# VHH binders against WD repeat-containing protein 38 (WDR38): the designs that were tried, part 34

Target 1, 314 residues: WD repeat-containing protein 38 (WDR38), of Homo sapiens (Human) (q5jtn6)
Amino acid sequence: MNSGVPATLAVRRVKFFGQHGGEVNSSAFSPDGQMLLTGSEDGCVYGWETRSGQLLWRLGGHTGPVKFCRFSPDGHLFASASCDCTVRLWDVARAKCLRVLKGHQRSVETVSFSPDSRQLASGGWDKRVMLWDVQSGQMLRLLVGHRDSIQSSDFSPTVNCLATGSWDSTVHIWDLRMVTPAVSHQALEGHSANISCLCYSASGLLASGSWDKTIHIWKPTTSSLLIQLKGHVTWVKSIAFSPDELWLASAGYSRMVKVWDCNTGKCLETLKGVLDVAHTCAFTPDGKILVSGAADQTRRQISRTSKSPRDPQT
Below, E stands for the ipSAE of ESMFold2; O stands for the ipSAE of OpenDDE; V2 stands for 0.75 times the mean of E and O plus 0.25 times the DockQ between their complexes.

## First folded at step 19 (VHH; framework vhh_brivekimig_d4)

Design ge33 (from y4 with A33E D99G; at its last look DockQ between E and O 0.16; V2 from the best seeds 0.00; counts 0 for: pae E 8.9 > 2, unsure alone 64.0 < 65, placed apart)
Fold by OpenDDE, look of step 19:
Structure ge33 (fold): chain B 314 residues (1-314), chain A 120 residues (1-120)
Amino acid sequence: as target 1 above (314 residues)
Amino acid sequence: EVQLVESGGGVVQPGGSLRLSCAASGFRFDDYEMSWVRQAPGKGPEWVSSISGSEGSTLYADSVKGRFTISRDNSKNTLYLQMNSLRPEDTALYYCARGTSRYGPEWDKSSQGTLVTVSS
């Protein structure tokens, strides 16, 4: 077990993206990291070439602010959630809206694709989680149980479960294998404030971030808390597991990005001063960390930070 | 520039009442859900209540249900929090926020909060 000295993380590149007509609420990288999506208060979703910073397209359609956006795992689609109570499905290559998913009664705050890109989950202020068929656009299931707004969601790697995080400070694990009418859920309790983000690891661990400034790593199958990560000084906004599940990256509203050892719970590295607000963090397959967020609140600019935890030169 | 200015805080005895106000400017108020968040000394921020922009749908944390009432006057660009049956555990700095956690950085910087102290 080569206890490799945590390579000093260095910021490799910071790139700024502008031209939004309003505040950016969300950002997401494509699976390959080559494209960046941004959702804006202006009701548009923007596509950017990550490396060059070139605007590829601006897509309108929503009649309210875009609150959240995500690529499908296969990279062919992306979804956007809006205050207009709708979710839109988009074709990446054509830059066209394929479907408008209607059903939510309030602002939709989160969307997530299943690993096979066939299903989409959405949640929002109506305390409802909706499962959608991506191809048909039909609602497959309505999941009710949260006592407050749903702010985050992610499918398990096996597609059998959906995790949702809520302002009720709980994570629900929904077993999607159950046949209608009742989808059962297990509640993961432990956070003392709003859950803002969550993500599954490749092996099926679940991490959640909260306004309580902590990150919890769970074993969903046993509903057990494995480790609590403490160190953030502000709300956690985004989290991601490394492909090998050795590391977890977290970003928040504190101009800080942290990298954690998942086994020991220790913070390995803290990057300061790069972003004012982090919208998303992700790992590339080669172990690089991508972070997007607002670097200048006054200019509503999004910056990209690429850092490799394994390469001291990056 | 988005501005949120909280007021109405003070010192009250347990069982007492306060009404908080938040004056909003710099954005279309009626397009946004608004929230109250509080932070007690030594604790993380806690969401208290939210109200939708146009429909007036309200949400409350379990800790304040039945005691607090969120409301808004869109004509005045003002958010309110009526706080009844106050308890010592309600002692906190109260902030108003535009929308959800996504606006956290904005109101954290711009809002000073209003202090509510419940003590005998």
Scores: ipSAE 0.023, ipTM 0.430, lowest interface PAE 5.9, mean pLDDT 85
Fold by ESMFold2, look of step 19:
Formats: sequence, C-alpha cells, structure tokens
Structure ge33 (fold): chain B 314 residues (1-314), chain A 120 residues (1-120)
Amino acid sequence: as target 1 above (314 residues)
Amino acid sequence: EVQLVESGGGVVQPGGSLRLSCAASGFRFDDYEMSWVRQAPGKGPEWVSSISGSEGSTLYADSVKGRFTISRDNSKNTLYLQMNSLRPEDTALYYCARGTSRYGPEWDKSSQGTLVTVSS
C-alpha cells in the first residue's frame, strides 16, 4: 500500500507492516522559516527542511504522544511536550535531547520560550504552569491559578510576563518581574470556550484564539479587550501577528486561513488551502505567511511588509 | 491499543430517556477531550457534545442543549450521555470519540456506534 503523502509533511498513524507514524498534533516553523517541526502521536518529533520537504531527522524519546512543539527564539533549541508528562529540550544542530523536564503529573499540552531563550514555560492537564531554566533544566517557579487544563502560552517580548490560556476559558497574565516565589496574575475573561492559542505582538499586545471561534486582541497592561475578530466557522487553532503589527493571520480547524486588519478587526482575506486542517501559521520577517497542517503542508504567501503604504479608506 | 466501546442504545418513545455509556481503555482517559457524535440515516455526522478531561467543562450543540447531559467518570474511564426529552429527530447512530477537535473526520479514535430510535 503506497501512501501518496507529500515530502514535507505527513500525518502518520501506526500502520500494518511496521511503518512508524501517527497523527500530527502540532507543528512549528523555525524563526527563519527554514525548518518545520512536527510532533506526532507516535511519540516522535520530526524535523523537515521547509523548502525541499526533506526529512532531516526523526527523534524518539517520549513514551507517549507529542502534544506540542516550539523552537526557541534564537533557533538553537526546540522543546516538545507530551502525554508522558515530560517536556524534552533538544539541540537543533546536534538533533539530540539535552534535557528531560519532569514535574508535571499529567499530560503537558503547551511549551513556550522566553524571548532571551533562557526560560521555558510549560502547562497541561494538571492545571499548573511551570517555569524552567533552559541551561540547568531545573524548575524555577510553579504558577497555580487556572481551574482547568493549560492549553496555550506565550511570553511577552517587552516585559517579563507570561500569558497562559486554559479550558477554563480565561487567559492569565503572570507578572514574572516579582523576585519572590509568589507570582501574581490577572485574568482576562471574555471567551466562552478553551483558549487554544496565544500570541504576543512585538509591542506587547496579546491575541487569543478560542474554540468559541473568535480571536480577541487585548492590551495586557490594562486587561482590556481592544478588538474581537469574528468570522471563523471552526475552532481557532493558530494565530500570528505580522512583524509590523498591522495584520493578524489565523488558522482554524479547517482548510481556511484568514488575514485580519488589527486596527479595524475586518477580515481582509480568506485563503483556502490544500491542507485538510491547518495546524499553524506564521509570518516570515519579510511579511510572508507560512502555513502547516496535519495532513499536508503547503506554503501560502501573502506578502505584507511593515513599510507598505495603505490607504485607510475602507 | 486504544478502545472505545459504547452501550445503551435502543428504541424509546418520544419524551423518553436513554443513557449512553462509552468505556475507554488503552490511553490516559482524563488527558483527553471526549465527544459524542451522531449520524442520522442518510445524513452526515453531527457533533452532539464534548467534555474536557479534568474539570468536566461541557459544550453542546444547539439542537440538544437543555435535553442532553454529557458526563465522565475518570475513575472508571467511562463517558456518558444522558438523553432526556427525546424527539424523533434524535434518531441516529451515536458514537463516542476521542480528540481535540469537535469538527470533521479528524477525530483521533471513535467507537463503532449504537443505534437510538425514537418512535411511537
């Protein structure tokens, strides 16, 4: 039986005759867009060269499904989160596991790196957010407050704060600037379902995507909702701000990717891809959009630069 | 191996009640969202309800809200659907599913289904 899967990405399940694989649960682009990670139900993380689709490596180690993966901002490391209750930290260049972070009591569903790549946040079904030192692998802080599973996270690029999203339909903003072990948080309420994705803009605005099919853009310093983006027919899975913060790209559990005007909240474009389900979208530094999905990876480019003039008469 | 086995289907008069059960094995049950999906004869699948793994947060399709109750017992690895005030349009093959999406065929694992018939 020959599967006609593309060379860049494949959804793999365990097949008769010993083929490794399972469904792809998460994907992530490297910061320069040249590499794609995929995390699979088979417990492996796969590395792909984005342009050619060449498989670079298949890394085992997790004893359960990989639920999430992310590159460090400097591109030297990546992290994977798994149902085996661990986070693994990997060296991109050596393609080898550096650390196994143990402490969660249940599935780990999200990881994120601090902007300086020195800290890692993780969260999952034990309702706990853990902060880890990347170099030593030691847990630095334990953040408690969510009432259900932690499903998403992101670090602020401008201040030492962490955002986490949960099945309890709230986003918590954790102020990590406090030097004491106690960490205060504020809750952003407004969504009516799971917070599946979070993204900070370069200036520190926060976007949250939800299973309520909306995206909220917040000002975290005032805990205020600035704009609600409506139009997805399905759950929101992934969001990304453009580098100039004028646009937001979003992928739902569908073949559709939407591009939004962050100031007006208007959906500017809806892109229908070849993928069955888009898992992630990202902007390149020059403003192009990359999309990756569970069954197939396709590249869709909408070239928007931060310096392109735009007439506000719409 | 992952297994989902449902039970509790049957024939019921309009206004009656049924309780469906889905026994799960081969995975960490409370780490997953669980869903009920139904398919009427000659129609496509329709999502009915979902429940989170840890706190039992629930979501319902508009067509069943207020009449159906999804629940889970994580100590028994069992998912339930209490169906009250049943109507003829609730007639369908009901199956449970494991996954992170309430839409489409990308559900990770599903049961074979149990038939619920509502007729006078």
Scores: ipSAE 0.007, ipTM 0.452, lowest interface PAE 8.9, mean pLDDT 77
ESMFold2 (binder alone), look of step 19: mean pLDDT 79; pTM 0.803

Design gm1 (from y4 with D99E T100S S101Y R102T Y103R P105Y E106P W107F; at its last look DockQ between E and O 0.30; V2 from the best seeds 0.00; counts 0 for: pae E 9.4 > 2)
Fold by OpenDDE, look of step 19:
Structure gm1 (fold): chain B 314 residues (1-314), chain A 120 residues (1-120)
Amino acid sequence: as target 1 above (314 residues)
Amino acid sequence: EVQLVESGGGVVQPGGSLRLSCAASGFRFDDYAMSWVRQAPGKGPEWVSSISGSEGSTLYADSVKGRFTISRDNSKNTLYLQMNSLRPEDTALYYCARESYTRGYPFDKSSQGTLVTVSS
């Protein structure tokens, strides 16, 4: 097992995206990495071609700031969450709003699609998690249990479970196989501050990032903490597993992107200086790391950084 | 337009106390985590404290833990920072910021900050 010396990560490309009418709150890459979404305080969602930096479309409709956005796994749809208490479903190809999901009573802070793109989960300041049918736009379930704002969500790879992270410092694992009304959850406790982000690995591990500056990797099936990653000097904002689950990328408010060894818990690489705030990080299928975030507060720009953890030349 | 107006700064002796206030307008105050940041002369911005949403969870920098208390009154759209046992190293311009601005740079153009000077 050639413990290959982690190749030195190098920044290969930085692109800047402008033209927002307000601060960018969230960004998301398409599954193929070719498109970037940005949600703005101006109430619009922007679509960008990631390579060229070209603005593809600006979509209005929300009556408040867009707080979060995500593509569906199949890349055909995306969802946006807003302070206007709604979630909007959009067709990527047509750049049209398909559905307005109403039910939340306060700002919606997170959305996530199921792996099959048939369900959508949302959470927000009303401490509620809502499960939606993507096709009909109907609410399927209301999940209650968190004591503070829900800030992150992700479905398990098998679609059987939903994980939510909250400012109550807990992660809830919701078993979606349970027949309503008895949806039960298991709480993962360990963080000492707000949970800001979480993501599942392909095999079903769960990582959570927190304002306590740590990342936890969990085994949800046993509710066990596997590894705590320490090293960030500021709040963790975004995390992502590599496809092979060997690496975890994390980004925060400190202009730092870190790459971790998931087995040892060691920080393999720290990238500094490109982004003031990272909104999202993701791995491409070929193992590249994409990061987007605010690079210039004054210009309300978002930057994309591409790094390959395996190829120092990429 | 988002406005954050800080007040309560002044000159105080070491060991003294001050209470800072931040009046917020132009956004739904209760839908945002709020933070205090400070910038000392010749130094970069430093995060001081944050308070989250409905439960009022609070976080503090190690440098101020046990001495400072952050609080909020959503009915008044006001953020507070009670500062006790002040030290010379606490001397700084203090800014109020929404969570999104806690990037280590309180560049809310609307915020002027309030000056705290701790000196004998």
Scores: ipSAE 0.530, ipTM 0.788, lowest interface PAE 1.3, mean pLDDT 87
Fold by ESMFold2, look of step 19:
Structure gm1 (fold): chain B 314 residues (1-314), chain A 120 residues (1-120)
Amino acid sequence: as target 1 above (314 residues)
Amino acid sequence: EVQLVESGGGVVQPGGSLRLSCAASGFRFDDYAMSWVRQAPGKGPEWVSSISGSEGSTLYADSVKGRFTISRDNSKNTLYLQMNSLRPEDTALYYCARESYTRGYPFDKSSQGTLVTVSS
């Protein structure tokens, strides 16, 4: 039997997260949505329980601002990237640093894990993408080709490829299936500004968000642009595909989170809540939207959940 | 603490030029993209231009393309805006901004600014 529900979003839960010792530069939800990480100018990564707002730990170690943080797909690890030119790997359960990855010459601005959590990619202001073995901490490959800072990255869930986005306004798709020193890549051109976020869908489509206020959805295997999402009035900072790939959520430095139909490119709904700034969004496996941002002047993190859109009514 | 101090504003005739400076301290300047934002009296803030930290990739609002040039000197921790062919509509308080997670789009005022007045 085919039962529809209206494609209507509702705000269900808002939690405020405590005071940081410096400005927050990045936040990330765990895959199950139960934990929020925040990376701070004070050089610490803070772990929060999303539903209670309880601070779980405050982890030091970086000797400069933390610029980015992200969980491994299995939720057992997370990585932090810093102006101290290192990436740190951390055990979530033990709240303990496992590795310090050194090699970058400038601030590291993005990290991402391979789907099996065995590799980590990093990039930043030195224009280099580095691949690392998670278990050993060894650098496996150096990927060069971007003309300005790498600001975003994501691994394909379906094939051994990595996408990277840059201030040079391009996305590079790196084919990692070759085990030789030469690594093939292809550039996706079309954006006119910094590529601030990337997200693969479960089937291997790629979304890119940019400071040009647009989102592009690509088919990386053919290097073709499938659709452009226009409507943001600010820079795009975070994007996420729904698990069924019907919807895309996007946030930029504003109070609004937009939900888009991936097939038509139309903006279906705009969420506005108590946030002064919303800049991180994610879908949970059951299709709910998680949004993180800040209230102005207090710099507190605000996390909320919303029911995701479902199929249109029939 | 992050500190941004603007200077170089003043009164200029239409068609004239000014060069604004922004002195930065309290952070590693070359690891951040920087922006200029302006706010005319009685109007909301308007993004003007941005520059990357490493190679100086630049972005401009359509209203200033071809007339304004953003640049930076990382050895002096200083951001610049060269404004040529100034028009009365360029009259505004100009301020520099660093990308901020908590302050929103760089149209939000982050410092005192420097006033530019274009009039006869």
Scores: ipSAE 0.612, ipTM 0.819, lowest interface PAE 1.7, mean pLDDT 82
ESMFold2 (binder alone), look of step 19: mean pLDDT 83; pTM 0.832
ESMFold2, look of step 20: ipSAE 0.011; ipTM 0.444
ESMFold2 (binder alone), look of step 20: mean pLDDT 83; pTM 0.832
OpenDDE, look of step 20: ipSAE 0.388; ipTM 0.722

Design gry (from yb1 with L59Y K109R; at its last look DockQ between E and O 0.36; V2 from the best seeds 0.49)
Fold by OpenDDE, look of step 21:
Order: C-alpha cells, then structure tokens, then sequence
Structure gry (fold): chain B 314 residues (1-314), chain A 120 residues (1-120)
C-alpha cells in the first residue's frame, strides 16, 4: 500500500464574489464545480460561474433569509431553504423557481436531493424532516424522531436511506423503504455537540462533522463508528469525500482546511487558505478541492486547491 | 446593519462569577438562534453556548456545561451568559453571535468582544 507522498495541495485561484445585499449563509458547488450557488441574508440566491467569478443570476422569492442551498446530483436543479419556513426548487438553466414547498413551521436549515434527483429532503427548527416529490412538490413523508433542530442531511448513494444530523448531537438514519410512517431506523450517537454537516461517500460510508470539533466516519449499515478524526481547533463546518474515497476534506471555523486519510484517520495536510474563514469544501470529479469562504462579512472568496503539481493551471 | 455589542467582562478569581450581556440590533432578534463564542489567546474561536429563538432551547459545550447558563430577553433584544465557577481556562474574549446555521455562529471579528480574565 504505497504510502503515497502527501500530495502537496496548493492554492491556485482565488475569486471574490461581492454582490450580495447581505451576509452569505450558505454556499454550494455544482456537481461539476462549474457553478457556485450562494444563499444570502437578503433572501436571494445567487448563481456564479466558478472559473470567471461572473454573476449569472440573482433570484429573489424568499421572504426571509436563505439558510441553505444545494444542487441536485444531476446539476439541473437546486433547492434553497429559508427562515420563511419554505423550500424553493429552482431550475438551473432557466433560473426560475419551479416549486415552493410549504409545510415546515419554522426555519428550514437543510435540504438534500436523492441520488436520482426525484426526491428532496428538508429539515429545520421544527424538529421535522420532510420528504418531498421534486416533480409534484408534494410532501411524501414526515419523518419525526429528532429531539432538536435538524441542521444537516444527505441521501445514501447505495441504499434508499436518508441521514440527518441535529442539535441533539445525533445522526438518524431513515430507511425510506419502510412503510409510512417512517421511523428512524438507527440513531448514531457519539458526538457531543451540534452535527453541522453530513456527507456520504460513493460506497455508502457516512461522515459527520460537529461543533465538538470532531469528524466521525460511520458505517451506517452496522451503525458502527469506524474512525474519529481529531485535530480541528474549532467547530467543523463542512466535509467532503474525495471521489476515490481515500481522502476526506474538512473545513472548520478557521482559515484551515484539513485533508484526512480515510483509512488511517490521520490528518495528511492542513491547508492555510487565503480566506479568513472557510465555509464549505468540496471535491471536483477530477479530485481538486474547492473551498469557499469569507474574507469579510459580505464577501465570499473561492479558492481552488490542487493536489498535483502536474495539474494544468486552468 | 446588524450590530452586536458585548459587555460584562472583567477580571475575576477562580471560582468567581460573571454575567455577560449582548445588545442586538439591526435584525429581528427573536427569529434567530444566538450564540456565545470565545477566543483565548493563541487559540482559535470556540463555541460556548447557543439558545434558540422562540423555544429557548439551550446548548452548551462540554467545557462549560453545568457552569454557564445562556438566556435571552427578546423584548430587550439582549442575550446573556451567566458564568459561574469560572476557571483560568475560561479566560478569553467573548463574542455574541447570530445564526446557528450549518456554518456556525456568525460574529463580527472586528468587534472588540468582552474580555473575561480568570486569574488568581
């Protein structure tokens, strides 16, 4: 097992996005990394071309701050969650709102798409997870079990399951194959603070990041904790698996992005970014790390880091 | 413009108590969860406590659990942190923060915060 030389990650490009009318609460990259989505306190969602930094569109509609946004896996849609208690579904190409999903009684804090982009899950301060049909906009299921606000969610790529993280410091795995009402199949316990982020690997491993400064990698099928990643000095904000599942990137409430070996649990590299605060990290299909964050309260900066010196400066 | 103004810090002996206050303006206070974060010298910021907007649910870091109490008065747009049984390791700049979203508490780093020093 060639202890591959920790690939020196270098920051290649930094772009500034500063046209928001309020603080940016959420950012998400498209699956191909070509587009950046930002949700703002001004109630708008912004679409940006990642490479050029050009604003593509500004979309209003929410009557409160946008708290979270995410692209569908196929990249054709995105969803936004707001403190106005609604979720909006948008067409990326047309830059148009397709559906307004109403049902939550409090601020919606997270949204996630199923792998086939046919379903959407949302969660928030009403302690409820709602499953929606993307095409019809109808609520399919109400998932109840968390003891506090839902802050993070992700669908399994391999099984019909949904993972949710909460202020109750637990992760719930919902088996969506079960007959209504869907009950939490499993509660993953181990964190001691808010679970701020979740992500599945391609093979079905689940990583959770928490305000307890740790990351847990789980095997959801056995409800087992595989590895605990320790090293962040602040709360974890974002996590992402590499496409090959060898690495995990994490961003804390710091200038630091950490890259972890998923097998050993060791921190391979700590990247000091040019950002004052890193908010989100993601891997591109080709294995590059994209990081977005804030240089100030009103400006977002995207930094691209590459693992290989051989990657052409695109 | 969102403004958060912290006060109540000071120098106390170990085992002492302090009450911090945060005056909030420029947003609908009751719609947002509020948090306290602290930054000790040479360390990164640490989440301390949060309170929900409407239900008043409270959350605490393990390091302060049982010693600190977060509360809020929505009628006064004020956030509080009662700190009891203070320890030297509690020495830090304390900041009030809005919005306990996925990205965590948002505080103005340009703010002076309120300094809490616990020393014998």
Amino acid sequence: as target 1 above (314 residues)
Amino acid sequence: EVQLVESGGGVVQPGGSLRLSCAASGFRFDDYAMSWVRQAPGKGPEWVSSISGSEGSTYYADSVKGRFTISRDNSKNTLYLQMNSLRPEDTALYYCARDTSRYGPEYDRSSQGTLVTVSS
Scores: ipSAE 0.533, ipTM 0.813, lowest interface PAE 1.5, mean pLDDT 87
Fold by ESMFold2, look of step 19:
Structure gry (fold): chain B 314 residues (1-314), chain A 120 residues (1-120)
Amino acid sequence: as target 1 above (314 residues)
Amino acid sequence: EVQLVESGGGVVQPGGSLRLSCAASGFRFDDYAMSWVRQAPGKGPEWVSSISGSEGSTYYADSVKGRFTISRDNSKNTLYLQMNSLRPEDTALYYCARDTSRYGPEYDRSSQGTLVTVSS
């Protein structure tokens, strides 16, 4: 078998998850991969058992579309963000809302948990980033500086910093180690459109995906752009680093998922699947890529695929 | 029910101008970014322009920069595209999309769009 001929990625297993009451805007895997969380235009958050496809619960409470959802890193909580201007914190085991976080004046478009699961960041159309104490539900800090909506966020796994991405085409790095009410930040400039997704690697590199169809990989500590990934024909929706930081998976606003070499910027593979939009990508420890996204014209069904990266160059 | 209705297309000579409109209903217009997408005969969809829901950050494809202007009137739930200095290669079906809309050649459009023809 000669390895000089490129091959397409194979979709190994596709699992469709039930019918939602409205389009699905966001999905997330639990840290152990056993649960899939979905947020819908119908104002509900749904929990699914990934192995069986069984619906575990359908949780109401939001009075508008759910725009984003995420598990805490410890797996005990999840958060949902909505057009109703609130973030809700939910207990996974009890399937109940613990807190309603009020303070945003417009739709909340992103949430992210700190690595210790003790803080939550939120942002949206009011151009404000808010930090919340998860246990008490109180707002800890208000971070102002973006000139348009906050569309993406992620906490650094290695230092106490938060990255936020915006319609103003910039990424801001907020240094949370300072105790003062004015939190300093560094702007990462280079994108030419909305910053739709952000992902830190385990060592603290940062990837940003944009509606300019590119992905940038940065070293935030030096504010250096390391490499640009070009090749998507649509806006970028989601990204994930592999655990060894050699690969990056990315999905556009299409049925395409790409796998990239982080060092060379070369697109190694393109996965064509049944997904309309892949809201999330994740790598397993053994190198498989899990993706989740809508799988029909109404985007009311979610599918899960398992694929293996292929590299005919090795 | 979410609805987007495009209008304002037509036949125009090269160098001419048109103004497209997109009337939105069934959702809170102010909480969504909006885009124009076009599809020329025999081609896949091409992104044209996008505008945020607040204070109007705007972005354009290179092929239309300096000629097209996206705008919105949130009080009227209406998105606009002013197209100046039109060229024959701008001939396409134009449709609007919100930030959660499908985008790619494999999808059926959920709206009719408005046809722009630039010919002499």
Scores: ipSAE 0.612, ipTM 0.819, lowest interface PAE 1.7, mean pLDDT 82
ESMFold2 (binder alone), look of step 19: mean pLDDT 81; pTM 0.803
OpenDDE, look of step 19: ipSAE 0.186; ipTM 0.636
ESMFold2, look of step 21: ipSAE 0.529; ipTM 0.768
ESMFold2 (binder alone), look of step 21: mean pLDDT 80; pTM 0.802

## First folded at step 20 (VHH; framework vhh_brivekimig_d4)

Design gma (from gm1 with K109R; at its last look DockQ between E and O 0.33; V2 from the best seeds 0.00; counts 0 for: pae E 4.6 > 2, unsure alone 64.9 < 65)
Fold by ESMFold2, look of step 20:
Structure gma (fold): chain B 314 residues (1-314), chain A 120 residues (1-120)
Amino acid sequence: as target 1 above (314 residues)
Amino acid sequence: EVQLVESGGGVVQPGGSLRLSCAASGFRFDDYAMSWVRQAPGKGPEWVSSISGSEGSTLYADSVKGRFTISRDNSKNTLYLQMNSLRPEDTALYYCARESYTRGYPFDRSSQGTLVTVSS
């Protein structure tokens, strides 16, 4: 019996991971869900044991805020992107930096690994997408075409293509199968704001989340918008397809995680009250949802005043 | 230390104009999206407009489209809001903010605010 799809979404476990030297900008679960990475404004990446909450290591090296972190699909490596204009590649088991990837001219905001873990894509405020060889650390390709910062990326699991999302409100699909000096891409238009997250399904559908508070599901081969998912009250930050592709989880800058039916586009469930900001969500193979983010209520406060009805003046 | 200092508020008649400024320091200004937020007396915060740091892509709340223009000068680390055709409902404390991942608001640093009053 290998059906892990839950009958009803519920919060089952909550762990707090604290004591960072600065605000947490990004988090990522390992593929098996046993480790959590957090990337911090203090320039460090922290590794945590998900079940116990134990800090495993604190890794410095970046000379600016860490903006994004992500595990390789095989779980042996992770990458971090920073305002110091570099990407660092790390060995998970040894907790050691293997490579410093230099080439970006401004903050790096996204990294993603190819499905075979042999390539890494990066993008940021210099409007450039760079592909890197993981083993050598050499830049393989420079992809140019976005008109504003690259904020999200994901590799297709079925074909050699990369999707990138940008503040220019478009998603670009880059066909990496070409070995010529020319680079071809499709632009997916429809969002009205920053494309903050991207996720391919196992069959090659693409979901995009945006600061316009919507999620779009696309068929990249036809550039067709299949479904718009509306209902978030804040900007979308992370999305994930379930392994069986029946569900989509989404989270944003609110305390809401939504689960959607991928066939109908209807919101099936809204989970409230776990986190103030959800940096990431993921499905386990058995269908459970993992969500990580920040719950600091004192980070920013805006005062509010109301007049009392007991003070009427005539 | 990250600082945002705003100016340009005041009292204006309906139909008038104001230009708000926000001087930024302590961070790489052009690596952050910036926003204006307002809070009317007795009401909660309302997002007004945002601008990216790269090519200056902009987004506006429906209530201000066509009347307000957000801009930035990355060489001066300064964010602007040009407010035209002002209405009494635009009366609010206006503050600038940079993008944030904290507590349901997309901003982690904000200015103290400058009062804009539109009255006839």
Scores: ipSAE 0.267, ipTM 0.664, lowest interface PAE 4.6, mean pLDDT 79
Fold by OpenDDE, look of step 20:
Structure gma (fold): chain B 314 residues (1-314), chain A 120 residues (1-120)
Amino acid sequence: as target 1 above (314 residues)
Amino acid sequence: EVQLVESGGGVVQPGGSLRLSCAASGFRFDDYAMSWVRQAPGKGPEWVSSISGSEGSTLYADSVKGRFTISRDNSKNTLYLQMNSLRPEDTALYYCARESYTRGYPFDRSSQGTLVTVSS
């Protein structure tokens, strides 16, 4: 039982990614961690080299704010969701829009890729979740069941399921193996306010953040709530699991970013004063935390420092 | 162009009440959460309250909880802040903001804010 010395979180070098014309609504790393994607209120998607902080490209096309963006798991594509009611599919290498997915009647708030990068899910204010074929751009399925805006979505890494979070305070798990009409397989209830964000861990745990200022960690397969994380004083806007699933980072509508122990539910660290407002948080593949907020504000990378055992000076 | 126009500020005695309004234009108002932010003289911006777009879920800073009430009328594209039991420390320029707030200036730079002065 290697009593692994709890890794202390230390803020190391802060990298600034700043050229946006508006607030950053979404941030995502490429699967290899080499690129950073940001979506902005200015209607543009930005690509950055993670290590150098260099802007690689600024892509326009949306006629409204970009609300959400994600890379495909294979790293060849990325998608953006916008208030202009569209989802755009982009080629990473060419920095070119491949497709404009039209179908939503209101702002699209979330987009996610299936694990095999063949399907895309989107959700928004029209209370609809749409499943798209990435190659053809055709809508495959319409998932109906939420009673309010869909604000977050994520595919299970282990099963053919999609999770969606809504302002109706519920999480729906959709079994995508089922023939139309796709009925939600299960609803996870427990939050008392809007669900603003959700994400799967690599092993298949599901975390949700809410305006009730709490984070829930679920076991979707049993529809059980494992842990409730309490401590935020404002709405939770964004959450992310660490790659090793030991930590969860949370941010939103405050200057505070919290890091949680996923096993104990304890808050390990509260980062204050990094940004005026933290809109998004994400982990790099190597376990660093990225926080994004206002257009002119600095992204702070928080790195895990392993306490080297102090050699007892003899 | 996004426009936010605050009104309703003024001078009030401690214990008094004011109602602030924010008229929004240039975007789909009901598709955004809205917030109030204030900036006191010599201080940085402070978040005051937020409200969701459809269900009207609300959140308040501890400093104003129980005294202030945020509301909205989507049919009028208007955000409100009812302020009761005002205190001298509530003296500030009040801004409305779309979804989020920034330190120093609202994201929407077009906003002039409305001045609330609480004095004996």
Scores: ipSAE 0.397, ipTM 0.731, lowest interface PAE 1.7, mean pLDDT 85
ESMFold2 (binder alone), look of step 20: mean pLDDT 79; pTM 0.799

